# Designs tried in a protein design chat: VHH binders against q88v07. Part 9

Target 1, 377 residues: q88v07
Amino acid sequence: MAQSIVEAPIRVDTSRKIIHVDMDAFYASIEEREHPAYKTQPLVIAHDPRQTGGRGVVTTANYVARQFGVHSAMPAAKALELCPTAVFKTPNFPLYREVSAQIHRIFHEYTEMIEPIAFDEAYLDVTTNKKHIHSAVELAHRLQQEIWHQTHLTCSTGISYNKFIAKLASDYRKPAGVTIVLPQDAEPFLLREPIEKFRGVGKKTVPKMHDLGIKTGQDLYAQSELDLIKQFGKLGYILYRRVRGSDDRPVEYLRERKSIGKERTFGPFLQSTTEVNTHLKAIAKLVAASMQSHQRHGKTLVLKLRYGDFVTITKRRTFGEFIPNDAALFEQYAEEIFEEVVDDHFNSGIRLLGITLTGLAPLAFENLTLPLYPNDN

## First folded at step 19 (VHH)

Design z6
Fold by OpenDDE, look of step 20:
Structure z6 (fold): chain B 377 residues (1-377), chain A 124 residues (1-124)
Amino acid sequence: as target 1 above (377 residues)
Amino acid sequence: DVQLVESGGGLVQPGGSLRLSCVASGFTFSSYAMGWVRQAPGKGLEWVSDISRSGRTYYADSVKGRFAISRDNAKNTLYLQMNRLKPEDTAVYYCATGLVREYDSPELYYFDHAGQGTQVTVSS
């Protein structure tokens, strides 16, 4: 039997107060608010599979539909199978975005340390807050009340000393719940959780974990760091710490990035349109990846080019709708702009190219690459 | 250096009781889950019991209801109260940290550290 070296204890910072806010069935709840008749019906937020040739995926469902087993990311056709009486409502993302923005404005009244995860989820660091409320629980209740008062929507909150535990806690008492996990309760709480609830444990990882006898936080805790790293790589490293209550990730309150872009400087200078297009393609790919990673989309694409003689041209194109996060589109638009703006200075070559997206907003569900599911029929 | 020193083993009759102790040194005892494992003659190491940092206890099915694990962080000491002992409990008992159970089995895959062990013999 192999013996390992005792590792240094995991440091756990318990000094922070973190609230994870999760809107309860957000899209469905908004629809129910707009159409109260939906409250007594199984409501599925998705394109009707009967109209789409059996294609589509469930964004969310109300609690009535969930009783039939309908859940997010389920094929819409499957949802129909499970609940033939379900009402399918096409997502109204403009409305959802507006409501989300309203909720975020409420958050800002309490703290600037806000990390949005989605339209319906955010982390708040309220260790210090604008209201000078010492109790995170009190603050959470006030948030819930204010959200209800302004939007007539409910949210569930998880409260703890880090993001990982706060998020897990928010799922515990839905809907309209408040769950607090104190530092002294963190270990028991985590040990009881099924492994499927641990962030980073996806559909591909669960079977492997189960095969290894890792089904719960308790099972996970019993694993050595080295073993977890061997089996799961970086995820193993992370999970070893998470199950022990450690998460040192800050609430990243990004000042609303006004723009996302990439630039490249060239030496030697580019001398041909072919070279320019090649590099625009590469830059577009990086920008698309960055946009995706930040869960943003933009309305305006900006091309920046600098000639060998240092003349710099910046040209923007604004679209009526958000530009899909597609590298090919970014490339196309950049090339089109280039052709429009290129002049005699091109004889001096090009020393810099840049593509930047502005007019940024959070990605809605429709902007995500989602698998399409065929109709089981 | 990490040290684990077990004591309290001995010879007992079936139905008897023993209390094992393990004194830990060389690391922050309170920061680690601790456990007991045992090795019977001709068998591999078997997980017996764990206690978490917070004091939550876990037991192998073979010892549930008979054994009780506890810890005193102020004394850096782990305990195992063994009641209603059976001949099948005869083994060398080890205090250990960093226990990894193999495939949800009572058999150990490996551990970080263990003591020298203490012999428990239950007479037939």
Scores: ipSAE 0.000, ipTM 0.197, lowest interface PAE 16.5, mean pLDDT 88
Fold by ESMFold2, look of step 20:
Structure z6 (fold): chain B 377 residues (1-377), chain A 124 residues (1-124)
Amino acid sequence: as target 1 above (377 residues)
Amino acid sequence: DVQLVESGGGLVQPGGSLRLSCVASGFTFSSYAMGWVRQAPGKGLEWVSDISRSGRTYYADSVKGRFAISRDNAKNTLYLQMNRLKPEDTAVYYCATGLVREYDSPELYYFDHAGQGTQVTVSS
C-alpha cells in the first residue's frame, strides 16, 4: 500500500555554529585603501591588456567597474571593451597575502577551526570559541569590527548550522552584511533560492534543470530523491539533502588532500609534439590555479598519457623541494617527462593527457619562525 | 620603471659591521613586502631577510641576532644592518621587491624584482 511506502525524513544536525567570512571585493578594496582616488574610478585588478597584447584575466573589480559588467574570471581584453576608461592595476599578491594573513591572525583569536578557501574567504566553526562568546551574531560583528579597525576593509558574514547555508547567507547582504539563518528559518530561505545558487548547479546543468521545471529550491524540494538521482546522479543525491537543510561537511581545518590534478581527452587524437605541448601548457595552467586555490604545494609531479591504442603511461618526478605553483614550471616538467617516456605508440596518437601534483602540504601564509632578536624599526 | 639601487657594501674584517641601503623608485614602495637575498661565490641565491608592509620582520637562521632589516617608507629606502660579520657572509646582496617566504617550506621564496646587487666581503 502507498501508506506503507514512506520516504524517511532527512536528519538535520543543527548543533553547530558556522560562520562564512567573505571579504568585500578584496583585491580591489586593498588597492582603493592604498590609493583612495580609485574609489570613484572603474578599477580592474589584472595585467593591462594594452600591454600584454590582449591577454590576461580579471581577478576582481571594484564596484564602479562592476557597473559596466566587469567581473572576475573575465578576459581582461573584454573588460577593456566594456569599460575603456578602466584603470588596470597589476595584482600585488605579496600585499594581498599580508592582509589576508593579518585577517587570519584575527580569526585565530576566536577559534582554531578555520578552513581557508581563498585569500578573501574562509569558514569558521565557532560552536565553541576562545572568547566565550555565546552569540555567533555577536562574534561575527566583533570580527567585522576588528578587521575594519586593523585593515580598514569590510567583509560580509553568513551564519548558520552548516557550511552550505552559511555560504548562501554571506551572499545575502553585501557589502558589510551579517546574515544569520536559524534552523527554523532554513527551509523558507532555501525554497526561495534560484537553483543557480545551489553548489554544483552551474551553466551546464541549469538548462537541464529548467527543462525539468526546476527553477527554485521549491521546485527542487518537490522532486523525489530517486528522480533526482536518475537525472543527476550523485549531484541529485546531494541536492536533495541540501534543499532540506542538510550538510554535514566539517570545517576542514586540517585540509588533508592527497593529490590535485587535471586531465583532458581528445578527439581527434594529438599527432605531434607541438600539439601535445600546446595542451600540456593549458593543463598546467589549470593545475597551478587549482593548487593555489586550495593553498597547497607538492613535491611530486605526475604525467599521465594514453595513446590511441589505449596503452597508458604514468610517470612521476619527485623533487627535494616543493614545486612552486608556476604554470610555466609545471609545463616544463610535464614536457620533459613526455620526451623521456614517449615511444612508437605515439603513431596511434594521444587520446589523453593529465598532470597531477602529489606529496601535498599546506602553502605558507606567514612564516612561523619568529625573529630571534626583533627590532621594531 | 622599477629600479632598485643597493649601496653600502665593501670590505670589512670579521666581527665588523656594514649597513646596506636600497633606494627604490617606479612603484609604491610602502605597498610592497621587501627583502634581501644573497649569492655567495659559486652558490645559488639564498634568502636572508624580509620585512612586510606592516613591518613584521623575518630572518634566516644563519643571520638571526646579527642582522636587522628595516624600512623608511618616506624615503623609499630599505636597510639591512649587518653586525658581527663572518667570512660566511661574503656574497653579493640583492634588494628584492615582493619577497614572500613560503609558510611550509621556509627556504622557498618568491620575489618580483631585484637590483644589480652590492658586494660584501668579510676577510682579514
Scores: ipSAE 0.000, ipTM 0.095, lowest interface PAE 22.2, mean pLDDT 82

## First folded at step 20 (VHH)

Design g4
Fold by ESMFold2, look of step 21:
Structure g4 (fold): chain B 377 residues (1-377), chain A 128 residues (1-128)
Amino acid sequence: as target 1 above (377 residues)
Amino acid sequence: DVQLVESGGGLVQPGGSLRLSCVASGFTFSSYAMGWVRQAPGKGLEWVSDISRSGYTYYADSVKGRFAISRDNAKNTLYLQMNRLKPEDTAVYYCATGLVREYTEDSPTTELYYFDHAGQGTQVTVSS
C-alpha cells in the first residue's frame, strides 16, 4: 500500500461557504446594555484586583477601556495600572449564557451546521442553508440585523471557503463588520497577516518565529515545509498549509464531545493477526462500554495502529447511520480496517492498537440548544 | 538530539546516477523505519521511498525500478541509490524517520505522509 502513495501538491478546496460570527466585546456590550452609563466609562469585566489581592484575568473590556491598552486575557492588576479609573464588573455568566442561547436560536433558523467556540463566537457552514439564500454576504447581513433586533448587540462576521480564513476575516473590520475573502483574494490577505493571528502561534511561539525572521504570513510563506516541521513539528505542517489558504476542517456541529476511544500499548509486540484480533476484541468491549456509559453513539469508527518500527497508521470508516454500541460490531469493523491497512511493517510487530468512535450524538437524541463546555479534558 | 545528516547530492546529467547517504544519531537507528522524501521547486513534499527496520522496501511509482533504498544498521546509515535520473527528479532530498500515514475518506480524501524528524536535505539537480 505504501509503495503506491505519492503526496500531491497542496489542494485548496474552495467549494464551501463558511461564516465566522464574533460578538463585539460580548460581555462588556451586555453590561453596557444593562447599564448604559458604562458606555462612556472604561469598563473591564473581571473581578476587581483591588479586592483579590491583584489576582484575576480580564475577560472582556469595552472599547473605551481598550483605548488605554486593556485587552482580554490580561492580568486584571495590569489593567488597573493601565487604566486606574476603570470600572471593574464581576462577570454575570448566567446572563451571558442566556444571551448566547438567544443568538444560537437565531443561527438555527439558517443552518444546523453550527460549531460554537465560546459564548460569543461560532462557525456556521452555510454552503447550503435553510432559507435558500445563495449569497453568504447577504446571509451574514441578515444574521447581524436579526441579532441586533433581538438583543441590541452587534457582531462582526468573516466569510470565506474555510474556517481559518473566515476567522481572520471576522477580525478585519470591527465592530459590526462583514468581511468576505474570496479564493482569488486569499493569498494576498493571508500574506499580510501578522503571524500571531495564525492559530497555534501563541505567546511562546511568537518570539521563536520573530527570532527566525517570521513576522507576517509573507515571511511564513517563504519558509520551506521541511524547515517549518523541523522548527515547529506538526504545527509547522499545519501552518505551511494555512498560509497557502488550505484548511479542510469541517464545521463541527456536534462538538460537545468529539470522540470516545481506547488504546493500548504492547510489549512484547503483537506478532500475528490472531493476537491483534484478540486485543481488538478487548478494546472494542471497553469502547462500547464507554460509549454506553456516556450515553452516546457515533457514525465513524477509527482504527489506530503503530508498528514496532514506529510507523503509525490511522484510518476511519464513516457510516450513514449511528453504529450500535455493540462490542462485536466495533471489533468486526476494526478487524476489517486492520486487514485493509496492514502491510509488511507488521514484521516489526504491533506496539499500539486503538479504537475510537467519532461523529457523536446522544443516544436519546435531543435538540440541545447550547453546549456550555468543551467536550473533554 | 536526533540528528540526520544527508550527503551525496549534486548536479548530474539525465540518465546519470547518484548515491545519497544519511548518517543518523541520537536514537536507536535499528529500531526505526527510515525513509526519503523530496521537495521539488515550488511543490509540496513527496514521499520517495521507505525501508522497514527489517529491510522491506517501498517505492513511489515515479521512482520504482530506478531507485534502491538500503540501510546499514551497524553504521547507522540510510542510503538511496538513484539511477537513470530524470529532470523531474530535481529536488531537495530529505532523510526522515517517525513516519506517519493518515488515510481518510472524509472530504477531501487524501493520503498524507509526514514524519517526526528529517535532516537538512541535500540538493539533487538533473539538468537537461
Scores: ipSAE 0.013, ipTM 0.536, lowest interface PAE 7.4, mean pLDDT 84
Fold by OpenDDE, look of step 20:
Structure g4 (fold): chain B 377 residues (1-377), chain A 128 residues (1-128)
Amino acid sequence: as target 1 above (377 residues)
Amino acid sequence: DVQLVESGGGLVQPGGSLRLSCVASGFTFSSYAMGWVRQAPGKGLEWVSDISRSGYTYYADSVKGRFAISRDNAKNTLYLQMNRLKPEDTAVYYCATGLVREYTEDSPTTELYYFDHAGQGTQVTVSS
């Protein structure tokens, strides 16, 4: 009788009121506001591929263009193929930024606990708020009304007790929708969701999950934590908790993390530069993912290594600018530092490697480089 | 195939002691660093302790001074001596290889992200 190791239930904090605000087709909506004639036309916010030699990526599209299959992150050339009558509008980021700032000013009237994700998205912790509104639903409606009144733009809101569920909820009733997921409704809500909707599940992960029979939250829930960690690493660890309604991440408004890093202890010890590089690459990937998830960038990369004889080296490299959250770049810098600091103690092997970013700052809206062009990488 | 089999868990009163064992097979045990992780009710996996192939030991702050990790390479066995047990030590304990942890300067809290291999675990319950 395989004793079903009754996995201890994950503690779920349901004490918070979180609103995820998502502006509806934000850039396109702004353009439509400025030029009402666009409302009846397929509008694609991108550089016109006919002018760029077929280069460009769709930032967003209005609902008319979306009916033709146009979506964000699609090559602009493909969008033109799908919708030959599409109107391409070059992004006006100064305008979008100004409108975003206006919306954020509205948020600040209600709470200081704001985590901006993008120009068009933010988390609000309204557990306590400046208006002393107890109902998060009422607060969400007021926000939508105020945003409309001031900007003539619509937003959709998701309301729940954590960030993960609130974000999922905001997608259900677009445009201008309000979706609430109460604690008692969280489980059935999550179990019905396709795996593609789970944050962190990208295009590369979906096929692997499907191969393992994980297609929905229900399928994901059926997996053991250990199996998920074995198959998906950190993502598996996170998803095991998320599907069970657990997300203890705070709305990041003021707390600047001073550093983000990962370290690994090895057995057997690493004995070659090739092995070191392989593991630095893996660690760098984890750090980059963490940096992205926290919406931070850093100015300093720190390499930590410990030799077999227990000698430890910590070396820092500070850059004049913030380091892009690129795993390949982190790896490169870590490797360079390693080459600089490695000495005769390497004969004893390496028992620990770590990469840490310090000098952290929030990713400013200005740094949200929407990939307008396919990275030639 | 790598196999790790934990044992030694049970019910104990606060202040009591337990000794966990992990028997390894399917790989050269003496060549690998080993560690313990645990999962408490309602919590995620937590790193507890590591031991290098040469016997250097590392501990989470929460267990430092109370737990002792050791290994017997001749028996392919990893041990965890747990003394002065607390209710907060209640968890399923797993032996594992290839542990990756979060390191932050601001928080000594090490979070486990993944491991290469782990056993089925043994239940430790500390209750009055």
Scores: ipSAE 0.049, ipTM 0.487, lowest interface PAE 2.7, mean pLDDT 87

## First folded at step 21 (VHH)

Design j4
Fold by ESMFold2, look of step 22:
Structure j4 (fold): chain B 377 residues (1-377), chain A 128 residues (1-128)
Amino acid sequence: as target 1 above (377 residues)
Amino acid sequence: DVQLVESGGGLVQPGGSLRLSCVASGFTFSSYAMGWVRQAPGKGLEWVSDISRSGRTYYADSVKGRFAISRDNAKNTLYLQMNRLKPEDTAVYYCATGIWRTYTEDSPTTELYYFDHAGQGTQVTVSS
């Protein structure tokens, strides 16, 4: 029989040194670097709404444009209304990707434990590092200086013992800031923060928390774990730990891709199953090559088709084991699904076909996974 | 130059015990979650257990209560104590690093397990 039940405190691992790096106004800063005249003009990185009929969304705005209230994710038409004199520059994604790669090469001189979040954002685990720099603060400053020297771009960094606090710290002082939250400073730092700063607490969740009297980390801390789970489910379980400074997630330097697929639109429309199968064969080859190139395999194959009259069918088939990255197998399964789902809308022809793999996982070392399956069948 | 060297496998009767060890080198052991995966004859890889940097442990349902994972960060060594062994536990056991679980807060997916490196493995045979 149970004689005593004592609630144990949550363990907090403070042994790691994590840096969150966030490039300042990334796309706009690159454009200013390429064309310095933009530095003194309101610059908005988006398709010009005067030429799109008011369509489009702001990706990034420079400092001058931000003074007018322009920000990312805003409709481009709204940005034009707020700042009629703004220069709109269509995003040059190939250039931005190249600059991001340059910055990542700099990261790799210090550590291989890098988790990219976006072109302009990454986590680095620098508990140890390739340059034998003892202080994570010194490392962050050297990183900022090297990025500036090589790219003439600035970044903001947050430093702590886990990803959650490091990310929160990097938002604290922008632009060009370095913010450290030491283990002894973590609790006061977290308790003071508004609850909307906690990841997962967004526009839909904030009102619910405020109705429950939760406005700050201190209010969150005061809640029982059971109450948080009842009200917020898994988010409640997570937040209870986060506000206590606990986050054991590793810096994940392998990115997980949720799906890999290829699709094609036809003109003229496909009129027969023979034409469909010919193109499914071609698409299957591209998907199989892409799966192998990314060193992934998947358990679910998805066929997408769209008829000439725009009726769209998507059908998934999930397998008990990972599907070998074999173009002939992908083609076979896609053709079987097509025959199963095709209907009289085919009279209008096929305007689009696509094959997608989902349920992805990485391939193991070559000798452990790939050779074992194909030869047994 | 990552090296993972497993040891401690062997032949045991049902109900017996074995303790597996894995000595790691070529990376900062204390910075990574470590784990064990196994492969029975003719089967795919099966996750067995892992342990976080801070010592938090996780187990597959098939081994809960019988297996205990531990780590010694000072010695760069991972352990797996296996008790009350069954014939179903017969497999090659691999020590692995870089075991990742993916979970999104707004749209949680099923956990996916994979690893960056595994050792050569150690054979465990439980024979009636």
Scores: ipSAE 0.000, ipTM 0.110, lowest interface PAE 20.6, mean pLDDT 81
Fold by OpenDDE, look of step 21:
Structure j4 (fold): chain B 377 residues (1-377), chain A 128 residues (1-128)
Amino acid sequence: as target 1 above (377 residues)
Amino acid sequence: DVQLVESGGGLVQPGGSLRLSCVASGFTFSSYAMGWVRQAPGKGLEWVSDISRSGRTYYADSVKGRFAISRDNAKNTLYLQMNRLKPEDTAVYYCATGIWRTYTEDSPTTELYYFDHAGQGTQVTVSS
């Protein structure tokens, strides 16, 4: 009697309230806001292929252009072929970043548990929130309203008990949609989804899945865990659980550290400028490393010093541009500030030094300018 | 209780001007984005203009360049200056808080407008 190994039911945590926010055609929408004439035209956010010798990739397109089959990651030349009347607008990433930052500030009014995915996407854990709004649906509506009021842009939201389902839900009703997937509806919702919608299923995986007869969540659900693992490895393991509504990944909120800094307390107190400089150098290195690890740069450097008599001086220097994450530069600025602020209290020694960067912004929005175009230098 | 009281509507000839006012009470006016919507006879609600808390202004294409929204937070008053009025501008104009738009699943191109609070409206009639 082969004891049917009753596969232990996959534990599904349904206790959280997760909102996935996705800005609708984000870059295109911003351009339409700036230039309303674009609203009635097929707008493609890309370099004009007519100017680039047929080179370029579509970043995004407005809904008018999408009707012609234009989509993100399409070659710009193909977009032009599909839509000869398309207006091509070169991406303005500085503007997009600014708008994104504005949207994120709105998110922060509701919760600190924010996981940015892109400029136009984020997860919010609103299980507990700053507004004490019990209903995630109500909160989502408020978010949409606030975003509209401040930016005049629309977003779609997905609401569920985990990140995976919330993201799927946000894609379901665009633009300006709200899709709710309750725990009891998760399985039916997932079973109907095309396999292409499952996170982790990329362009290379889809053909293989189709060859195996896996085209939908229902097909996926019918697969054994072992078979999925054999065929897809770790992804198989994940997908087996995802299709069953399980996603234990937390919303990873990078505490927008308003500041990154290091402080050192000294015993014995520092008594010389040489000692101070030595320690500032060390602190600067730590701060630079921290800034790099957090992929942040700052506009303001703050020196903090505390004398032996407990008098504390905090001096801030703000720069017109982001300060490069260079320990030597941080040291230099800190030393300069120290020289400016040091006074007779120095006779009591220095008991604490600190360097802090504020006005932080993400480094990584480096435009993955896919070097599609070799710089003809 | 939130109250919004519109005024300034009336009968005007094409090409004429009107200035609408909305006096707000029962909430912190400066903390809310404000806007105007209108409803013409036999038509649905149409968004006209918004002003954010920070004073950023937005206009429907149909009124852009003709209408100007403004606010006086000290007076808890929202304004809509309407110039070069057209017969198509004939509608009941409502002052509203929390105006936002969404789209229907069945018709992604159809905008739906929502608001938290609105006044009783003021009639604007543009007729020769």
Scores: ipSAE 0.009, ipTM 0.322, lowest interface PAE 8.6, mean pLDDT 87

